# Miniprotein binders against Putative pumilio homolog 16 (APUM16), part 2

Target 1, 332 residues: Putative pumilio homolog 16 (APUM16), of Arabidopsis thaliana (Mouse-ear cress) (q9fie9)
Amino acid sequence: MANNNSFSMSTMFNTIQEILNEEPLTVPSPPSRGGYSLFHIRKAEMDIQRIFNFMTGSEDLKDDISVLDTGTLMWMASLMTSDCDYFMVITTNKNGSKTLQKLMGMSDDMDVFFFEAIMRLFIHVMTDKYASYVTIQGMRVFQQDKRELMYDQILRYACFLAGDQYGCIALNEIITDLDDPYYRDQLLDIVANNALLLSNDAYGNFVVQHVLKLRDSRCTRNIADKLCGYCVELSFKKYGSYIVERLLEAGDVPMATVVLDLLACKTEMLIRLARSEYGNFVVCKALELTNEILTADLFYGLVNRLMPYRHLLHRSPRSKIATILDSMSVPN

## First folded at step 7 (miniprotein)

Design s37y (from a01 with E37Y)
Fold by ESMFold2-Fast, scan of step 7:
Structure s37y (fold): chain B 332 residues (1-332), chain A 85 residues (1-85)
Amino acid sequence: as target 1 above (332 residues)
Amino acid sequence: SPEEILKRAQELIDKARELMEEARKLLEQGDTEKALYLLEEAYDLLERAWELAKELGDPELIKEALRLIEEVFRLLDEALKLRKE
């Protein structure tokens, strides 16, 4: 629902003043709990349309927000959150999301309305491109008690969010921002415990990749443990191969886990992997890193299995492995 | 089309089987170098067939290509042992 309408300063001022003059500064009852007449329902629909237009207008609104009194902000917040559809229309709009993010943190009383709406619509907000940033902002600016309840929801839905095209992006930003060791460690543990499922998922693989980039030793080792026995099958896949390459780069223990999987598989599978579109990068990196860090048993284990078939490797357009093997036959 | 992919994969498999059979005869005759050459050709064909089978999403064709690749490797191991002797 993109709205590209920008307000002039005078139009924006007139909209706010019109709402203030016409609407009493009392919170409308939600429709499900309302004693409202049909007239009051229609008036609320008109007022929310004015608020929608205000919120989804251009970012020139930022300077005018500071002139609104607390009562007006409270009334606007209560009306925007009085219905799930109203809140979603605003939060899923690019400008509406940005404007709402600026309103959040201005008043604890106002934040209650936004917090309750986010919690009620948590999955819908977290799986939308623009609305997810409203939740992220709440985690940055709300009072600690509200932030902890939001963290609990993230923990509850972490795997679902990781599997969503926008949820995975929001989850990764939350993981990066989380400075609370309790919630951070629990979230990292959930990702690690589900590493096999997520690594094979269209979006979840981005969460595993992101977590590995953090270089958290405990979490990385837990991911390596969960992927042990599956590194070869993952290496045939585009994003699975990226994850396996990151494990190879992540230190001695994760590297050993990957290399031992390569050494445990059948020679036919290892050569097929070495010639494959994505697996050739994994085998190449395993050779380079085991040689570089002087894990001679792992390096020569790989060389001894690949060397007899180096002519098959040369026949592949992806011949970097063959080049590495050839360098081992020349004195240097 | 899926029919064209299936036909290409099957043609590659059939050609690979021919090369593998010829390689077996060459190994029996002690012509290890010619056998190795044919087995390398057979491997290339089977790898292409396996990729086409994956594109088609045919589990039985994938399984067939992989079994033949495993058979090529058994013949390669035999040839390499004979060369060492």
Scores: ipSAE 0.121, ipTM 0.640, lowest interface PAE 5.4, mean pLDDT 83

Design s40d (from a01 with E40D)
Fold by ESMFold2-Fast, scan of step 7:
Structure s40d (fold): chain B 332 residues (1-332), chain A 85 residues (1-85)
Amino acid sequence: as target 1 above (332 residues)
Amino acid sequence: SPEEILKRAQELIDKARELMEEARKLLEQGDTEKALELLDEAYDLLERAWELAKELGDPELIKEALRLIEEVFRLLDEALKLRKE
């Protein structure tokens, strides 16, 4: 990482000139006639190393990519994608990922190499912090036929990606970027249909939260429907409570789904939830929102369940619920 | 340590059971206010025990704490009815 920052302009131009003056080499294939000499193997290794250094070098030195001729770019693209391990080493490198993103969209012929490599390594690329940006860039700049095949792969692996620490981030960016209504709606349907599983997952919960932030009424109602009966259980959990709070804020129907779950649970569970580390925020928000929008049946339903035990709520350092209940007991 | 957490949770449960039994006797005597005070204390102890059980990851201890919390609520309901009589 330090060496890449000190890469000189002179070194970059010398490397490019050496590549331009060399006969293009491909990664050695199995020998069929005479076999491989040590010379040919070493020359291919040197070309691979030169391309690696170019691709992973400082961004300041990449402004001249556009001056490279089509033949040189095609040769570089072919060599970079000739070996899966080599492609992954470049794409998982922060600078290598950024350089690949700049090369993508420059030539349809060159994009074929990048597309085929991405499709072969789709899951590996999508579950890496830096390599996933290469796939996202392809979905933005490739021709429609290639983008549609990539969308099909996203739909196929959506739940797996949602459960991965980097895949969930990439999936959220794709959801935000995806403007094709067919693929967008299908992807949102997959998230909604799996909302219970994802809401309980260490990473999938971030996908559910992201989708709820989009404020797509159809998808939000589908998520609420899938989480119906589980809102209390989720509210005891850190990220589950965040999802339930977003449903409370998402309109009258999702809010009603959450509040009806609270009203359906046992009084002991409701009081324990109201005193819990995360659930107190859910119960407090349910009271505030039902009071604010004048849903009197839901508001007083909650008040009537909590009021007999307000003495227990006063003993909790975490809940503001007792203060709300106290205001309801004033004889005004 | 896990051993100290388990010991602390068990001590909290044992004290809560003691308070619940005392509260039951007070309810039989008609001393509803003192019974409510003891039941509130028992609840606080059991909620702490439940939190420690979760930290320890002991499913049986979690179930026991929650079962006792349900018992405290039954006694609280009885006490609250008597207070209004």
Scores: ipSAE 0.478, ipTM 0.852, lowest interface PAE 2.4, mean pLDDT 84

Design s40f (from a01 with E40F)
Fold by ESMFold2-Fast, scan of step 7:
Structure s40f (fold): chain B 332 residues (1-332), chain A 85 residues (1-85)
Amino acid sequence: as target 1 above (332 residues)
Amino acid sequence: SPEEILKRAQELIDKARELMEEARKLLEQGDTEKALELLFEAYDLLERAWELAKELGDPELIKEALRLIEEVFRLLDEALKLRKE
């Protein structure tokens, strides 16, 4: 039996290696602070500490932003983005992230500082629980030219982000918000093209599930195509079974792809799947939907494969499959 | 403990092997219905053993459980053919 823990080549792993080996972010980096004297370095750290305290303070302190003049706001934006460590300290703090989001969109001139810092630190910002929302806010409030450059970065890092515990959440928010059909279609294509890898990933499976909920017929059919031959393997797994159930619900073509995989597997594997913790829901749903939609060939194909072993299915407390089969059987 | 899970899995496998051997003898004697009952029980035990093997993360035990499940299925197929005759 080739049902051991399959050690497959990871497209996501290869993407991560490529990102780490490629030249740093394509957006020009600001010069390092290496030219500053120790005195200037220490003074900047004292100033940033005051900004940090303001940014991470209570809601009352955040209300003070409305009374700050443009010069003060520009100075704050410039200083907090002058060093990668300064920006990350503020953006990875829950209150600092929220306060920064309120500053964004107030001035195009100020937004330039935030945009450049986000682009310079893109993967670090996108994979942090709080900082990722700063990038999402930028995509909502920045000028179109800057938003398009950010979309390009999302396309570049999509698979890496999908595999990250916070990146997958941010990616799903971006997928939902993305109205531009060019970037939307490209992002959906990347998810679909990597559907097998993502469906087997601890976090990537949530991205596949999210995309299927969008009910985009082209993308859903592409996902079904990429998962063809793997639907049985996925159905034994908790999140994989959820993805397969979504495909069964997604229309005639994705449903047929799943059912044909069930019909193509060994009878032992089909029965074991029907009795398994997660797979029983898949087989049950396949029977119910093929019967409901009146796809007689697929329905009776499944019934004919399962019927000889209905006594084994009756011995499982988790399955409604036996009940469905009994409604089709005639006692002699 | 891992030792207790391993012991339980092996006990389930041993009992399943016993039932399978008894079922094989019953099939030779033409008692197809009794053989089917024992094979259904053996399948249940092996499925449980497979679940425990996965919990242990023991690849060899997983392979053994799955191999025996395939073997039970071959005996079930034989019994069902005899019943049809």
Scores: ipSAE 0.241, ipTM 0.729, lowest interface PAE 4.3, mean pLDDT 83

Design s40l (from a01 with E40L)
Fold by ESMFold2-Fast, scan of step 7:
Structure s40l (fold): chain B 332 residues (1-332), chain A 85 residues (1-85)
Amino acid sequence: as target 1 above (332 residues)
Amino acid sequence: SPEEILKRAQELIDKARELMEEARKLLEQGDTEKALELLLEAYDLLERAWELAKELGDPELIKEALRLIEEVFRLLDEALKLRKE
């Protein structure tokens, strides 16, 4: 296709005017007024193709959407939401998603069409890279009653979305934006209650990490409680180790949960963890933080378990633990 | 290839067992320093074998490597105790 400079605002305006001159502002319902006909189907397909081209065209054509009158916007919204496939084609397109986001919030009457389409296709929209941002925009700009119904859907599907490649990204954005304390706390509770499952999931671990970054003390303690007994297993894994490191940084109680798990495991497993690609960062951080916070019992508990094997730790190029042990006045 | 990975992992395990057996004899003779040297070498070989076993996805080989790592640790504990004496 030609580059974006080949398009013009005049072309966009003429296309919309041509469609308006050929069509009434409201999309007819053929079954209730005259039945389904091939003519009506083909006409709708031609009109939606023109709208699709307008919505998904070059980025240069999206800068002045406010030039379109209310009647034109209502007609476009009605037609593009008249069929699930039409709506999905537009919303899953990068430019179409961006253009829809700009149209949302401009008119409460128009938002009804977008809201109903999003609710009908909720899971499909939320698990698409570009369409998910349309739903996020709706949660920001729609009237309170519509936003609450969307919050209810998020709560219902939270764990499913957390496990999806794009759903987890959208869920994290919603968690960040959600300012209603009731819905926010419910969503955080769902994540915390499922922290073990999510921490071991390819995408759900990003949701747990994101929630821990919020530094919500109640939620963080609930996550620590659910991960108690599993901190060593998680620390051998790339993303699991990141979660455990964040628990270590999150205050005295979460830190103690992690360190007690380290102290409870077999010596062979602790040394293997300290020498491992990801676990060495966890053990190192546990030593540094327990020393800095002056939790002497936990610090010396770790030192006493590691010190006899200092020579094995020195043989690992990934570990800085041996250096920490060397700097101490603790006897062997 | 998976066949080459399996062969390499088994070679590492066999060499580690040889070093561990030599280390046991040295510990019986009171030569703790030489025993420690061999046990550290055996540990490194077993760690590599364990990584290859994970890459191959062979549960039996993974279990064997981990079992031997625990055995090396027991011998290291014995050697470290003797060295303190």
Scores: ipSAE 0.067, ipTM 0.607, lowest interface PAE 6.3, mean pLDDT 82

Design s40m (from a01 with E40M)
Fold by ESMFold2-Fast, scan of step 7:
Structure s40m (fold): chain B 332 residues (1-332), chain A 85 residues (1-85)
Amino acid sequence: as target 1 above (332 residues)
Amino acid sequence: SPEEILKRAQELIDKARELMEEARKLLEQGDTEKALELLMEAYDLLERAWELAKELGDPELIKEALRLIEEVFRLLDEALKLRKE
């Protein structure tokens, strides 16, 4: 199995040498007047197929690629990016994506091909499980001018990406990796400004949760401000309740925002929330944290609203709240 | 199935309405403790109906369940005030 892989690598090196001996190392591009001959079209298709088979079939090419000359690397880059369909097939393949990531950053001239292909197909690349890592790698290794244009695209499409199954994962990794305060702050502002929409989205809620885990005080306060008035509604929902719990843990101001929403809602809604599958964890955490950090007004505000209905709360199998309330009165 | 969930939700709502009506009569008769027990049971049933309505994604059923939860809670609050007296 290892011997067979080594033989395949040798075959690929020989294939590259054969191609280099027969064809000039020029970026494939249709001529302004006329077209390619049938022979040249078929030759290019066969060469792309050989490269594709190599790129998608091998698990580790780092050492083999590092010994290839600049001309060979430039030729490979131009072929892989010559057609949108070929680029997408390579980038959406697990091994092809890994191989492209290793080629990126080796040469600024070669990076131009990858950058232009990524920018042309930005949304398609960013919403794919494997291709998104090619874009993330470009943001790590490309020259600053290219990285800034990629950051601009992320800012432009941030909300769309947050709503996508794979785009939200890629966006979260980009948010974590961003060391440029300007682009990082702009991206965090976009998330915070859209916090209500995203918190109610099947995938966008993971972006809000991820941003809250970063413990950025300014962004967290902005998110709390945007969710003010909606904390009770969110707390009835699985992922919305996780976001509200994060706000409770995030310091005095976000915690106060959540607790004041609980105190402002109708008593029926507060009791129903305290008994609900997800909301009981929010109300319980609000009681525990307001008691722990000695915010007496907020703690006793909650206790005074819940205490008259403690018997109804005892009927819920999912609430620790009744136990907390019981600890404040000794049975006869 | 969605049809079975709808039927179950409606059964819970119908039973809750029956308990609420009996509780109203008990409150008029001054039997506050028995009324409280029935109202708490009605609340449990309506909460389950509301969860099933959400699972179905039926906006009208969700609205009906929530309306009844508010109604049973008003009766429960009245009964609790009477008990304090």
Scores: ipSAE 0.466, ipTM 0.837, lowest interface PAE 2.3, mean pLDDT 83

Design s40q (from a01 with E40Q)
Fold by ESMFold2-Fast, scan of step 7:
Structure s40q (fold): chain B 332 residues (1-332), chain A 85 residues (1-85)
Amino acid sequence: as target 1 above (332 residues)
Amino acid sequence: SPEEILKRAQELIDKARELMEEARKLLEQGDTEKALELLQEAYDLLERAWELAKELGDPELIKEALRLIEEVFRLLDEALKLRKE
């Protein structure tokens, strides 16, 4: 039967605007730490503008940060997270983001302020070029209980983040860093379940490519299953062809899925693919890999489909396919 | 300039149609090898026409070139069947 997919990536990712216009995600604040922040505010005699100037300064502040006393650090953390707009201005600034990342992990008490601010603004921080790295740093240095709550948010918004220009970069970093097998497997499952939509998306294709590079056999097989029937269509496209080539390289089962799609398409489509700008690399790789790993039925299946049209393939300036076919042809 | 590209694409399509019609007659006469040569040339012309149609962004011309390419493959398949008989 013909399968119809009426879902639009544009329609799917347009819901992100509604999410960003909604009240930020929140988590209950821990109980007040008594006089800690108030004591340090009074002692330091600083204000919000001084903190802003310090955080966004262009100089490498590594040495400056290391000499700050605990009271000053606690006061700064409390003040900069007291207002969502103020926190966002700092975290979306290149220098502010870098400075904040250096402060994170220095004290569990200080990290409570940063964690709560990040959780209230999760989607907003994750879809910003610089603020997303603050969240990534939190996942690396915060206590386990906080990291797990952040993982839950990543699972909830994984598809939206994959479709965002900065969210996809942050998501790939998180996928690489995530060492908890439960959360990692759940995240990989979400990517695999949405592989067709993501492979056709301007940013989501980078997430699929990144996951395939990890060589996780279960996830790769799930991606292959979801892309089954679409490998030819994807192979005509620049990034789609890269995804299909990675599936060919990823082991016997994903390779077979791709090759069977090639064998199932019309001859006209297969020859057009073999001559196309991106598809020629897919067909060439399919021939090379099926020959090298001795999958004779798949190799000869492709050769038999392409051989009668060898002259059309020789006229392509980018064709290694013709060279492979020539090595198989009887002289004259 | 776009009008010149359109004329060139149309000339390639017209020439390909001539070769395809000649190939059909050759297949009816049992001259399979000559028909195959003409069909390969017709394909080359149609592929060039398709590239020009894409450059113009002309959806009707793209559609016509692809339709003719599909027809060339039907004739190639017919020629290959006759060759095996």
Scores: ipSAE 0.014, ipTM 0.514, lowest interface PAE 7.8, mean pLDDT 81

Design s43f (from a01 with Y43F)
Fold by ESMFold2-Fast, scan of step 7:
Parts: sequence; structure tokens; C-alpha cells
Structure s43f (fold): chain B 332 residues (1-332), chain A 85 residues (1-85)
Amino acid sequence: as target 1 above (332 residues)
Amino acid sequence: SPEEILKRAQELIDKARELMEEARKLLEQGDTEKALELLEEAFDLLERAWELAKELGDPELIKEALRLIEEVFRLLDEALKLRKE
């Protein structure tokens, strides 16, 4: 099954608009159900406050959570998920998030409440510092059918999450944890297909870097293909240079893609890159790896382009490249 | 301040232009080694000017610094060619 999941700017825009226009799936209000008295409403509010206090309270008091009976756990789960605002208040609280994570996986019946609440609030949960870990825990401990539905949501919103300050962190944790090769490969393909946009994004670059650290050969080659022609521009930037260095370290086609971009650029740009704060590490690594891996044509191609200007490289505080060139040349 | 950064960038560009003009005269006289030294100094000054222009976010100043860097490399290539003759 060929995976053709690809996110364009248009697709990301449409997805974001859908999120902004959606209202939470809520059950009918109490007036729609006969038998709801003011007494029952007030009792529920008081019980929710007790649950909130327990969930957000002292860490030590939560050590005994495992001895709570099934009835008590079900009651707690039902009440804290009865309202989207209550669930969000608990999940976005540091202690509340941690306590909820401990409750998850204890009972399949209880997990239904947490799963449904997470799915209703998926983007809001995934883009919060503490609540995102609740979703990650669900993906680790829920039954397979629920995990797959959560994976589907991750695939749907992958590029949006990659661009969010907390969503990118959560997405990276999920990428690391994914043991299902079908969903993992689809997610990796989405990242690779959007590698150029993500590499230039304030948060998306961390997702590209994380994926490259996995050393998945197919994904790394796909990323290299998408970044072909842009490796020099990326190498002038702090995080872009880290991405390019990872492609060099991968060897084979990814390394060749980077080196060929260096060889194709104008001489003044190559020398500026070699002297730049971040690009000097890229050029140095390209020289070291092409020499070490015995890719003589690429190594000597770089040496030939840099050697006439070695005196400009010596004038830079970053003289490691000049030292390499001097060691390979016959002086006078 | 932005005004001080602009003044510094302008000073670096002006000095680089002077060095480049002196280098052109040296190349005409066949003093290739001295021309190379001045062009290397001009390049250092222009890189610093380009960094300051980026800090200012001044598109015209960035463009001018990059144009002069390209000009320095044309003169460097001419000097290197003459050296081999």
C-alpha cells in the first residue's frame, strides 16, 4: 500500500480552519433529561471539586491510588470527563496531568471515559505542556482499537502539531513510541514530504531533527531528496545546519546530496559558508566524512573549490577547515 | 542602537571600497600579492557589514554588501589567474 499522505499549505490551512470551527461534542444539557434536580447539580459540583482537589493535590497522597476500588475509579472518571472545561482544568494542571496518567490503563471501562474526552479535545490537549502527556500515555496503555483511532488523529494533524511549541514535543515522543510499522511509516512519510517547510519552521525543525536521529534509511533519503538544492541556505542557520550535518552523517545518498549542493553553489557563497558561525561545521564535516568514507571524487571536489581561498579561511576564527586543507596540500 | 549599527556598517563598506579600488590599481601594476592581501581584508570588512545589515533588517544594505562581496571575488579570481601567468 503506497502511502501518499502529503500536507500542502492549503491542506494545513483547511485542517486548522476545521479545528477553529468545531464545537466540542457535548451531551444534552441537564434540562433535556427528566430527574435532574438542583440538589443533584449541586452534589455533582461538590463532588467535582473534591476530585479536582485530589487530582491536583500532594504527590504523596496519590501513592494509594492503586487501592481504589473499581466503583470509585469509574465514578471519578465519569465526573472529571462530564464537562470539557473540567477535564481541561485537570489535564493542564501539572499534578492533575500526572495523576490522570496514573489512572489510565487501570481499567478498560474507565479508559473509555478518558479516551472519549481526549478525542473530543484532541488538538487542545496535544498543544498544552502538561495535557499532551495524557494523550501520550493513552497511546501507551489504551487497548489497540483506541490507540489506532488516536494514531489516525496524529496523522491528520501531524504538520499542525509539528508547528506548535508543545505539539512538536508530543509528536516527537509519539514518533519514538510508535511500534506499529504501518502508522510509523505513514507518520515518517508525512514528515519527509514536508521536510523543507518544517526545517524552516521555529518548531518543525525539531521534528525533522528527531526523525533523522532515528536513522531510518528510507525516511532519511526522502528528507534528503526534499532538501536537495536547499542545503547551503539551511547550513547558514543554527537548526538548519544541524539537519544538514545529520544528512552528512547518514552517508550514502544523503551525504552525496549535501556535498553536491556545496559543489553547485557559487564560490563566494561556499567560502562565506565555510567562515560562518554554523556553516563552518557543515563544510568541515563534509570534508572529514568524504575523506573517511573514501568518496575521493567528492572529497577532492570540495578541496579543489576551497584550496585557492585557504588564506581567507585562515583569517576566520574558525580555522579547522584551513588546517585540514593545509594538511592535504604541499606548501611551496 | 540602530543608528550606531547603521553608521558602523556604512564605515565598513566605505573602507572595503577603498581597499578594493587600491587592489584594482595594484593588479594593473602587476603587484598581485599585495592586491590579494587588500582583497582579503576587504572581504573581512564586507562580511562584518553584511552581519550588521542583517541585524538592522535593511534590505538595501544587505543587497549592497552582498553585491560588493561578489565584486571582491571577481577581483580575487582575476588576481589568482594573473598569479599563475
Scores: ipSAE 0.264, ipTM 0.739, lowest interface PAE 4.0, mean pLDDT 83

Design s43l (from a01 with Y43L)
Fold by ESMFold2-Fast, scan of step 7:
Structure s43l (fold): chain B 332 residues (1-332), chain A 85 residues (1-85)
Amino acid sequence: as target 1 above (332 residues)
Amino acid sequence: SPEEILKRAQELIDKARELMEEARKLLEQGDTEKALELLEEALDLLERAWELAKELGDPELIKEALRLIEEVFRLLDEALKLRKE
């Protein structure tokens, strides 16, 4: 393909100046929603196209944006948010998203336009790879009243977002950034209450894993409670096994919940789990951790169940359980 | 193809059944060590058949593989009890 990109940041800035020279600062209503004359529709479409080109033409506009007056920035913000399609074209573009993030937090009055557009398009913005970062930025730089309304939307759609390819990534970043105890605890409670569903979901499992990595003892115990009775089933699955290993690593009640599930299952299922591709890591970790923290009843409970079938465990190249059983020394 | 996966799973199940039947006869004769070896092989075959059945999404084949795995463990328990005697 011929390289037709002769534009520069100077050219993009000049485009904005040209728009400003043609019009008063009064922002036109969106063409799709108003009874405009053809002239006004064409002018708005041309201005929007110029703004799109400016917003998407560069990833770093800090110096150029800083020279625009407040009225100009307000006019641009109003035009960009005047129609859902216009806003989505900008926010779903990698450069457009980054440029919008730089504009956010510059003016409370301008932030109203971005906030309202984000709120109208919340699910669409949150489930896009680039647009989701615009929402995350709003949660960092908007005033408290707007951030709280955005947190309320996150709580409302948390499970849906957790099940989405990009929504789960954005949700995890929000969980990491969120220091407000009320909203953080509510969000963690929603994840914990839905832990079984999410742990079995293609994307939701990443949210459960992320929350467990935070090492929040209350939330981890709540997740363990919801997964009680399902730890063996999950341990046969790639990501489910990672979740169960995290519960074991948490110690205390979460570890006991996992080990008791292992001890409660049929011998056939326990040995099959110990020999399985993912479950062998769970059984191995359960043995290691119960031995390390000297929970003798749980450790010897597992040993007594596995020892008669040790010869079956030696046949599996993925299992290290037999090695642990063989390496047992006389207690001091 | 699904037909090839089904055929392979059924072949594994059939071979496992043969090994299980030979193991039963060995247990009746008191040859527990050889019976244990055959039951280990049968278990390996059934675990592979179960994975293929899951890949195929055949509920009846999955149930059959799991039922046979449970049967292998009943025979293993019998063999281990005889070994202690």
Scores: ipSAE 0.145, ipTM 0.637, lowest interface PAE 5.4, mean pLDDT 82

Design s43m (from a01 with Y43M)
Fold by ESMFold2-Fast, scan of step 7:
Structure s43m (fold): chain B 332 residues (1-332), chain A 85 residues (1-85)
Amino acid sequence: as target 1 above (332 residues)
Amino acid sequence: SPEEILKRAQELIDKARELMEEARKLLEQGDTEKALELLEEAMDLLERAWELAKELGDPELIKEALRLIEEVFRLLDEALKLRKE
């Protein structure tokens, strides 16, 4: 039996509040290459606005990064990461994000500054429309040791990110890009373990839908298992119905999980579902797929429960259920 | 406005009750087909009222709509039994 407290929105909110108040994982500082004098550091602080203007400015200025010498690039990297606020205003700016992404991967020495800044501000960067792409770029171009530490942060904050407007988009991109089976499987397990909560969330449902599109049989079966007993409730909801339809399409075992939930509910609820705005598509798809696959017990189980109430289904312009039921009826 | 939603939901519930009472009388007279038509119409009205009640967030109105939907199903079961005979 599932623990209902683990799947509530109140539990999600408490988890998010706890995560936001927790200090980011402390990463050991890599050895610095080349020293900056105290004079250079103070001068860089005085030039912060100049760097901001360059990073967020026109395309013409940004195209010039290829002609900048190593010393200038190191200076810029040090300056823009010297203060968390300045790094955030640069990364959350559309042009600043794009320019920073171009600078990343050019030098391992520079990437140390960007990596450390991203790690200090991880959740803030990942939940911003433009800054999240900076983190995604780092996961593509940084050295393996840095990427693994970033993967650890993604695992730590996965559920929170799934519930965020921009974090869910970034998380889906990361799920698609992850080639490492350890991190990929662990991330998929986190999504599956939280499938009920996420399926009922405004943004988390997109993560569940994305994972189901991957056609990973283990993860899909785990999601079906976690949603078992809730398929009817989800099918009354717009995004919940989309998830249930995807489970119906995902193979015999997930399909059976959905259909058995439909057969287990009260007849009154099943008919209301068949008549509902979103649920009618679920019931129709369940009938079509069980008939197509020739799972006679499941198909006729549904037909036998719906047939007595077929008159309630004929007036709905959206329902194809009546057409299927009428094809099974024989004139007296 | 919430007042307009409440009024609309109450009007739908009242109309559904009228249809259900007429359907009950028709079932007593053995007019099963007309009863089924009225019960289908009552169900449509109650489903709309239930959606409005959810939009309004009124627990008592939600309970009333669901109670009446349950009553429609009792009348449907009676009508279907009569039709099979």
Scores: ipSAE 0.082, ipTM 0.596, lowest interface PAE 6.1, mean pLDDT 82

